# VH-VL binders against o14526r1to248: the designs that were tried, part 26

Target 1, 248 residues: o14526r1to248
Amino acid sequence: MSYFGEHFWGEKNHGFEVLYHSVKQGPISTKELADFIRERATIEETYSKAMAKLSKLASNGTPMGTFAPLWEVFRVSSDKLALCHLELTRKLQDLIKDVLRYGEEQLKTHKKCKEEVVSTLDAVQVLSGVSQLLPKSRENYLNRCMDQERLRRESTSQKEMDKAETKTKKAAESLRRSVEKYNSARADFEQKMLDSALRFQAMEETHLRHMKALLGSYAHSVEDTHVQIGQVHEEFKQNIENVSVEML
Below, E stands for the ipSAE of ESMFold2; O stands for the ipSAE of OpenDDE; V2 stands for 0.75 times the mean of E and O plus 0.25 times the DockQ between their complexes.

## First folded at step 9 (VH-VL; framework fv_cixutumumab)

Design z0 (at its last look DockQ between E and O 0.56; V2 from the best seeds 0.00; counts 0 for: pae E 2.3 > 2)
Fold by OpenDDE, look of step 9:
Structure z0 (fold): chain C 248 residues (1-248), chain A 122 residues (1-122), chain B 108 residues (1-108)
Amino acid sequence: as target 1 above (248 residues)
Amino acid sequence: EVQLVQSGAEVKKPGSSVKVSCKASGYTFSSYAISWVRQAPGQGLEWMGGIIPIFGDANYAQKFQGRVTITADKSTSTAYMELSSLRSEDTAVYYCARDTWYEFWSGYFDPWGKGTTVTVSS
Amino acid sequence: SSELTQDPAVSVALGQTVRITCQGDSLRYYDATWYQQKPGQAPILVIYGKNNRPSGIPDRFSGSSSGNTASLTITGAQAEDEADYYCNSRDSSGNLVVFGGGTKLTVL
């Protein structure tokens, strides 16, 4: 993950919006994860039901004949597989609860963050405003300077020159004030943006860590089920091996 | 033609003061700032401070704060830089330059004076 | 106050392109100005603002900026371009002026 404190810079000071937008994606990801896990749970449930049906089918096998005992082996294995998938379904459903709970907590955190960074947003707006006004002050000053220069070249009376100089001075003062406002706004912006960037960084890192943990739980649940399924198949093989042709 | 004419070379003793002048011509003196930049032998450029004549107040680099005084005389279109408590390290060429202070984002120095050599030796 | 940093020396072959870079935090907010200085002479303005050349400066000189960096590019270096180049800008406060350490350009 990039260091947010180094990446909030941008044209027209849009760094704040970019970072804030990124953070707002967190809750969306959480919801999407929940939905994904829900879908997986549904699949597993469907699988479970299908296996149960298969077991029933095996139970309907012809009870007569030498092959009949082997239908029992199929029945038992199918039932056990159905149970494995059902257990996974339950585990995933529980995991969904955890994800949703996290989502709720995340929303609280985001709400708090929003309140904390409002001042930064204000600073961004102030800076934008003063930046836009500065060119106007500049232009006014330049116009006065040009007028003064024109009068100088024309060898205008001292009285007129003095008047022009006065106007230039006023314009210069206005420009200086604008510059000071800009400097102040910029300094405020920089400080607040840095703070906000760090806050956003922390939030994102925390979010990712939590998400990874949830993924770990997901992976573990699936793995356990696979192990169980593997065991069921091993038993199936063993059961078949244990039934000799002479026994049938 | 815009020109900045500086005073001649100075040889000073440690602890003394030097005052360099910069006479501007060819433009409205009050419309631009004057900045002072020095360069020690074999070293880079170092901004010392600047003045906006229309205001009369000067800004200084922190390094020179309290030791340098920059002034401007609008009647003669001349800027001055006075450096006190001279040290051997102050041996340098001192330049004045016209400063486009109103270009806040992208100010530049143009033109430059030819420089004034100040030598501080015991 | 924030500092501007430059490589102390760079070389370029005659007719080739060279880029001199200036780095500093203040460059995030303010434009860099570039000066050329030859031995025994006063500095000469070569680039200011985003990419402005004063009259008399060849078009092979150009300026660019990105993030906290500014660059002077000479496209098609000539022998007469051998000189020291300095960047300057306002400091982080916006109240003072700062210079880079300078870059000596050698044309080979």
Scores: ipSAE 0.631, ipTM 0.861, lowest interface PAE 0.8, mean pLDDT 92
Fold by ESMFold2, look of step 9:
Structure z0 (fold): chain C 248 residues (1-248), chain A 122 residues (1-122), chain B 108 residues (1-108)
Amino acid sequence: as target 1 above (248 residues)
Amino acid sequence: EVQLVQSGAEVKKPGSSVKVSCKASGYTFSSYAISWVRQAPGQGLEWMGGIIPIFGDANYAQKFQGRVTITADKSTSTAYMELSSLRSEDTAVYYCARDTWYEFWSGYFDPWGKGTTVTVSS
Amino acid sequence: SSELTQDPAVSVALGQTVRITCQGDSLRYYDATWYQQKPGQAPILVIYGKNNRPSGIPDRFSGSSSGNTASLTITGAQAEDEADYYCNSRDSSGNLVVFGGGTKLTVL
């Protein structure tokens, strides 16, 4: 990295660098959420299949004498429970589609953002180039000043003195122009850097908002299933109470 | 030996002006800037402006724009600072300093004059 | 535009190390220059550029910078180091010169 680049990317830029790093991690965290929900959907599907198999085992046994109506209540409850978990599997699979759609939109937004940051990187390049020019212009000016003073001390002809003075003035003017170019390039760089930092902050806020909404959908789907499971359990308890001992 | 010799102390009334001189010797006058810095009693250093004699242009701190005129006479190697519309708050020591204007990132003032005390009182 | 901020006062025990700081946004781009001023005297240059000492300034004076903060360090402070210390640099625009408010160093 150049002397200029080292100065402009030091500790003062820590907040900007943290924001950019966080923005770059957004698509990774979106993929991790999708993977987590996919694993949860697999767990729910496995549970549903296991409950359906258990229900089938309960119905395949030799009918128990007077206990058959109670086994039927247990079988019906187990089938309904299996259905609850199958429905959650379906809801989670739909949610995975939503997470992946957000992930695709997020990647497109990040690509567009990188394109817009290119002008900021170009401003860094311009400023770096001018910053490297200034030491050369300074050295040239000082060399002309030393030549002029040497000729003055040696009492050289007026023609040579005038020539040296002209060279010194030209070097001074070149240095002044380089300073003006630096001031302009620095102002442009600072504004573009600020604009990019504000954009990164807005992108991170939008990402967090979307991630919270997706987690909310996940939580809602799980809670709806829990309510349904509770209803199945209450129905099970009621159906046991309704079976007459005389009918057993 | 590089030297900056300033004019003597001045006592002025409010509303008047003062012109402080700074005579340079021991170096090529046109190659360095001359900056003017003031210090009110018990206060810190305050840059007022400066001039680069090779260009003849002066540059001023915004606070002093319109009240300060900085000039240079190459033939006598002397810089001048004139402050107009004096107020009691302008009571201060006024320094000139040789300024390495060509050291854009790392410029410094060396040497300094001994200072000129300007007292503004009724 | 940015101003340069210095603590108004700092103390150090004789022979100990002290650090005087100068903060400003412009210091990300321009080096701080340090001046020592004793009562009734003109300032003198102590440190310029990153860590250059003019002739006659003791080795115990050094400069450093990181981000928007520059520091003047006096290692093994002596009684004669008791003075006001000013940092100076370009302002945020790069067009003007600014001074910090100064730091009064007391050697105990």
Scores: ipSAE 0.510, ipTM 0.803, lowest interface PAE 2.3, mean pLDDT 86
ESMFold2 (binder alone), look of step 9: mean pLDDT 91; pTM 0.935

Design z1 (at its last look DockQ between E and O 0.01; V2 from the best seeds 0.00; counts 0 for: pae O 11.0 > 2, SAP .498 > .496, placed apart)
Fold by ESMFold2, look of step 9:
Structure z1 (fold): chain C 248 residues (1-248), chain A 122 residues (1-122), chain B 108 residues (1-108)
Amino acid sequence: as target 1 above (248 residues)
Amino acid sequence: EVQLVQSGAEVKKPGSSVKVSCKASGYTFSSYAISWVRQAPGQGLEWMGGIIPIFGDANYAQKFQGRVTITADKSTSTAYMELSSLRSEDTAVYYCARDTWYEFWSGYFDPWGKGTTVTVSS
Amino acid sequence: SSELTQDPAVSVALGQTVRITCQGDSLRYYDATWYQQKPGQAPILVIYGKNNRPSGIPDRFSGSSSGNTASLTITGAQAEDEADYYCNSRDSSGNLYVFGGGTKLTVL
């Protein structure tokens, strides 16, 4: 494995990869929330329809009997319960619209983020390429140094020594330039990696806050309906108490 | 067979300068850098600077900027380190070492000179 | 900024294993080199690159690194291993060198 791959990709890039993966999961979570709320709305609508049928039953089964006042109590209670659950159905349907709007905003942000990540991946490729160049430049330099040392030991002509020195200096200059390219590519890679990580972190924080707010809206809607159902129950009890036994 | 032979011990007065030599033999002098490392009595190693003779460039540690001059004479295969404005705190052993500058990620010093003792006292 | 930090001293019982550590930001990019120095002597190279031993260095010496930390490990420490140990690496620029403060190893 290359020096770059061992020392840069595995350790330094792990946080970036984890954050990017988390960001990619955001739209999935938003869809799952919308699906959950949709199923709850269906449950509430079914309940509302069932209560409306009970109200109709109370209306159809009470022609001028001694229990007519009690059937009216059942009719009123059933109608009010149907309305409570119908109202929750409407609130949940409105909330689904909010969730879907957020989902569309997520998709736009994700697409823009993906396009910007391409620049970071390009910096990785540039750094990888330059990092692989350094070993080659080192090998070339060492080969020229070995040639120069061999000629020194052999006490060869000054012309041949000068030629070898020129080749060695050219290889040394190439190596120094490769180091400069590496330093530049490393700085660019590190900056782009940091910028992307900070952006992904901010995106994940924003997503979690928005999801929490949507769940809060869901909880509030259910709480409001719970209060209304309690009120219907108290009215039911009071209406039963107010019916005289003599009238029955 | 590779050797670095340093000049002898020196006793100096504060405010003066010292120039230590390091003569290389047994290899092609211009192919390797020469680094200078000092060690005060009872203290650790400090890299002072180095020179790559093929370029003629020297680099210096921040601590020694402005007081150290490192040069190389390719015709005599000798590197020099000159430290000016000497203080008592500059009393140390000064080593030269052959430096594998071309090993970018893994550079090392081998061999080392035997050291030159510089004593700065009134 | 480009400092290499070593503990000033460590001890090991004869025959036991010891790790000498070196920390610095530049070690993310550059290998640590390790030198042994005995009193009155020039340093000698014991580990370079990731884990290369020059000729004459016993195989009980090894090197490793992770993140900002490099380690010199001596397995089965011997009395002659009692010495000062210095880590060395390039600075962040890659053009300069820095030494750690040194670690005095005592073999008990």
Scores: ipSAE 0.504, ipTM 0.797, lowest interface PAE 2.2, mean pLDDT 86
Fold by OpenDDE, look of step 9:
Structure z1 (fold): chain C 248 residues (1-248), chain A 122 residues (1-122), chain B 108 residues (1-108)
Amino acid sequence: as target 1 above (248 residues)
Amino acid sequence: EVQLVQSGAEVKKPGSSVKVSCKASGYTFSSYAISWVRQAPGQGLEWMGGIIPIFGDANYAQKFQGRVTITADKSTSTAYMELSSLRSEDTAVYYCARDTWYEFWSGYFDPWGKGTTVTVSS
Amino acid sequence: SSELTQDPAVSVALGQTVRITCQGDSLRYYDATWYQQKPGQAPILVIYGKNNRPSGIPDRFSGSSSGNTASLTITGAQAEDEADYYCNSRDSSGNLYVFGGGTKLTVL
């Protein structure tokens, strides 16, 4: 993850929007994760059911003949596998609940964040407004200067010249004030934007850590089931081994 | 009391021009922008452009760029909106409004003129 | 240029609360201004800035914003509140103004 504090400016000071947009993707990823896990749970459930059917099929094996006892081995193993997958389904369903709960908490956090960065948004607005006024103030001052110069060239009356000078001075003062406001707005923006950027970064990092934790839980659940499945297979092998041809 | 008094209704032919006036009173004219907004019959509000009298330059909506001219006369505290190459679609009520700034980043229109009806018909 | 979108019509029962929402990209950076317009009349300013009411506007009118949306809320709608409501804001550049399409509010 890039350091948000170094990358918040963007073109035309759109950094805030970019970062904010990034943060807004969090809940989407959470939902997508939940959906993914849900799909996996469905698959496991389907698998469980399929294994259960397989067990029944084994139970329908011909009771006649020397192979008949081995159908019981298949039946038992298939039943156990069905249970393993069912247990995984349950674990994943519980995990989905956790993901959804996190999603709710995430929304609360986002709401709080919105409240906290409102002042930054205001600063962005102020800066934008002042920035747009500066060129006009500057142009006005220049126009007044040109007008004053024109009057001077035309040998205008002193009274008119004095009037023009007064207008120029006023325009100059206005420009000065505009520049001061711009500087102040810029400074305020920079400070607040930095703070917001750090806040957004913290949110993203926290989100990713939590998501990783959820993935860890997912992985652990699957692993445990695989261990159990492995045990079932070992048992299957042992059962087959324990049935000698002479016993059949 | 702040007031904006607009010129009377106009009936124009297609291809002609119309110039609507807005006389302001009750406040310092040069300190506030004037915006022009039109509303076609049964339609919504459409911002056309605005002018800051002290600066003398106007901003225009893209839709009207090249066809509308907004000016301000500080000596008479009057703003003007001229729309050229009139079409039937330009039939509307045209409003002027005082644009008041809030912290230089937001503006609102208050008060509004009563509107000027411009009818373009052959 | 940036656009603002509004629902064309909403209804509210007398005395109930209604929210009219405006959506647009520019609202991320600029406040929405709200205007009320009755037939044959000029628009009237009702809300500007974060939540400012001009003099003469009842306190049942309030403004809010979230993300790229702004909302006008009327808490305890009155019969006289039946009107068209328009949101307005600066465009994305901040140089121009843009209006929403307007929302017709019916009080039932």
Scores: ipSAE 0.005, ipTM 0.464, lowest interface PAE 11.0, mean pLDDT 87
ESMFold2 (binder alone), look of step 9: mean pLDDT 91; pTM 0.938

Design z2 (at its last look DockQ between E and O 0.47; V2 from the best seeds 0.00; counts 0 for: pae O 4.8 > 2, SAP .506 > .496)
Fold by OpenDDE, look of step 9:
Structure z2 (fold): chain C 248 residues (1-248), chain A 122 residues (1-122), chain B 108 residues (1-108)
Amino acid sequence: as target 1 above (248 residues)
Amino acid sequence: EVQLVQSGAEVKKPGSSVKVSCKASGYTFSSYAISWVRQAPGQGLEWMGGIIPIFGDANYAQKFQGRVTITADKSTSTAYMELSSLRSEDTAVYYCARDTWYEFWSGYFDPWGKGTTVTVSS
Amino acid sequence: SSELTQDPAVSVALGQTVRITCQGDSLRYYDATWYQQKPGQAPILVIYGKNNRPSGIPDRFSGSSSGNTASLTITGAQAEDEADYYCYSRDSSGNLVVFGGGTKLTVL
């Protein structure tokens, strides 16, 4: 993850919107994760049901003949596999609850953050406004300077020159005020934006840590089930091995 | 033609003061700022400060605060830079330049004076 | 006050292109201005603003900026371009001026 404190110096100071937008993606990811896990749970449930049906099919095997005892081995294994997948379904459903709970907490956090960064947004707007007005003040000053210079070249009367100078002075003062406002707005923006950036970064990092933890839980649940499935297979092999042809 | 004419070379003793003048012509003196920049032998350019004649307001580099005074006389279109408590390290060429302070996004110095050599020696 | 940094020296072959770079935090807020200085002479303005050339400055001189950096580019260096080049900008307040340390350009 990039350092957020470096991403608000872009053109027209759009960094705030960019960072804010990034943070808003968090809840979306959380929901998507929940949906993904839900789909997996459905698959596992379907698998479980399918295995159960398979077990029934095995139970329908003809009781006649020397192969009949081996159908029981298939039945038992299929039942156990069905149970394994059912257990995984349950675990995943519980995990979904955890993800959704996190999602709710995340929304609360985001709401709070939004309230905290409102002042930064205001600072951005103030800076934008001042930045737009400043060129007008500068232009006015330049026009007055040019006019004064023109009058000088034309050897205008001292009285007229004095008037022109007065106008230039007023324009200069206006420009100075505009510059001061700009500097103030910029300073305010810089401070607030930095604070907001750090807040956003912290939120994102926290989010990612939670998401990773949830993924870890997901992985663990799946792994455990696979271990169980493996055991069922071992048992199946052993059961087959233990049935000699002479016993059939 | 816009010109900045500076006063002549100065030789000063340590602890004394020097006052360099810069007379502007060919433009409206009050419409621009004047900045002072010095350059020690073999060294780079160093901004000392500037004045906006129309306001009479001067800004100084931190390094020279309390030791440099920049003034402007609108009646004669002349800017002054006075440096006190001179040291050997103050030996340098001192330039005045017309400063387009109104362009705060960029600004530039143009033209420059020819420079005034100030030598501080015991 | 913000500091501007430049490489102390760069070389360029005759007719080749060279870029002199200035770096500093102030450049995030203000454009760089570039000066050329030859021995025994006062500095001459070569580039100001985003990419403005004063009258009399050849078109082989150009300016650019990115982030906290500004660059002066000489496309097709001439022998007469051998000089010291200085960038300057303003501090965050806009009231103080800061110069870079200067770059000595040698034309080979």
Scores: ipSAE 0.023, ipTM 0.539, lowest interface PAE 4.8, mean pLDDT 89
Fold by ESMFold2, look of step 9:
Structure z2 (fold): chain C 248 residues (1-248), chain A 122 residues (1-122), chain B 108 residues (1-108)
Amino acid sequence: as target 1 above (248 residues)
Amino acid sequence: EVQLVQSGAEVKKPGSSVKVSCKASGYTFSSYAISWVRQAPGQGLEWMGGIIPIFGDANYAQKFQGRVTITADKSTSTAYMELSSLRSEDTAVYYCARDTWYEFWSGYFDPWGKGTTVTVSS
Amino acid sequence: SSELTQDPAVSVALGQTVRITCQGDSLRYYDATWYQQKPGQAPILVIYGKNNRPSGIPDRFSGSSSGNTASLTITGAQAEDEADYYCYSRDSSGNLVVFGGGTKLTVL
């Protein structure tokens, strides 16, 4: 049996396959991030609309004048909260545009990656083809050696013995050439596998860095909004404290 | 019985050359390669090069390229290894071995000669 | 050459099993061949191909490989197995051949 029939293909192709599958998951992750951020933006928009409605209720909810200063505090707070959440909605919608633009870049990069995969698989086919021919070349050489020895034992003429030696030499040359082709095909295969592994690793590193940056922008936008909400709440507390019970 | 009979021990001075012979018998000489392997005292085996008599040309390990010449005489079924510009580091046992050059993935040496001791001293 | 790496020495108790390893990148593509050498003697072939034993080599000798590592296994080691063991294969280019550094097996 040939070395390739038992060991070679499984071991070499497994590592390549794992790396390629990892790279292929990148666009899926990008789409999932966009979908997540879109849902968060919807939540924030709904909250903003609810607070705006509450502000309208506060402006219409003064049936007696004695509570009017406190209704005004509610109205102002509700308006400001609505604006905080509307601002976050807009920031998240802008971030979705950045995520989708990155997704478009990934499609272009993956097209070129697929072309490299095809080239690497072609190298595998070349190596496999040469590897299948080597046992046949070996057998042909040995058969010519056996023919040559048989003719020598039969006391064949010098002319026929010279012809047999020529045939054996031609078979030997064919075998040597096939070995050279194998060595060249193996070197090409190894180089393409190494080049592909390095490129796939670089692609994964770039993808993860970019995804972390997008997630960082998300976290920053949410944090800024939380600070603003805290400021609105502190102002609300201050405004309540400033209303005197004597005025009520 | 397949046999490889090597020439006797040699003592050489630095800068000179040595030529070791290996006479094959008991098989069709042209069908196999002859490889040369050396072993310095206390050291491992080191392939030097080999020849396939049907081609009449030799190949050599990089370390020995330019210093070693391997030849074969089909009429006497004898291979030769000549190492030039000898140094004290070339003190070793030099083996010839019958080489299954056509067994590309799983080639081997069988049999081996008994070895030729070459001593290089001032 | 150092392209095939072997441990310099290994010990085994009489009757026990020992494994001698050979590592090299070329072994992913080419089989390791194994030679035994006793002091003052020429090497002899013990394993070639995957697990072929020449006539006269006991069946306690076997060969195997995984990844870039080949192994010679001796089951039921005997006193006469004490020797140096060399692996041999094609080099990393595939154009030439090389030996490992050798492993001295001591049978205790």
Scores: ipSAE 0.449, ipTM 0.781, lowest interface PAE 2.7, mean pLDDT 86
ESMFold2 (binder alone), look of step 9: mean pLDDT 89; pTM 0.905

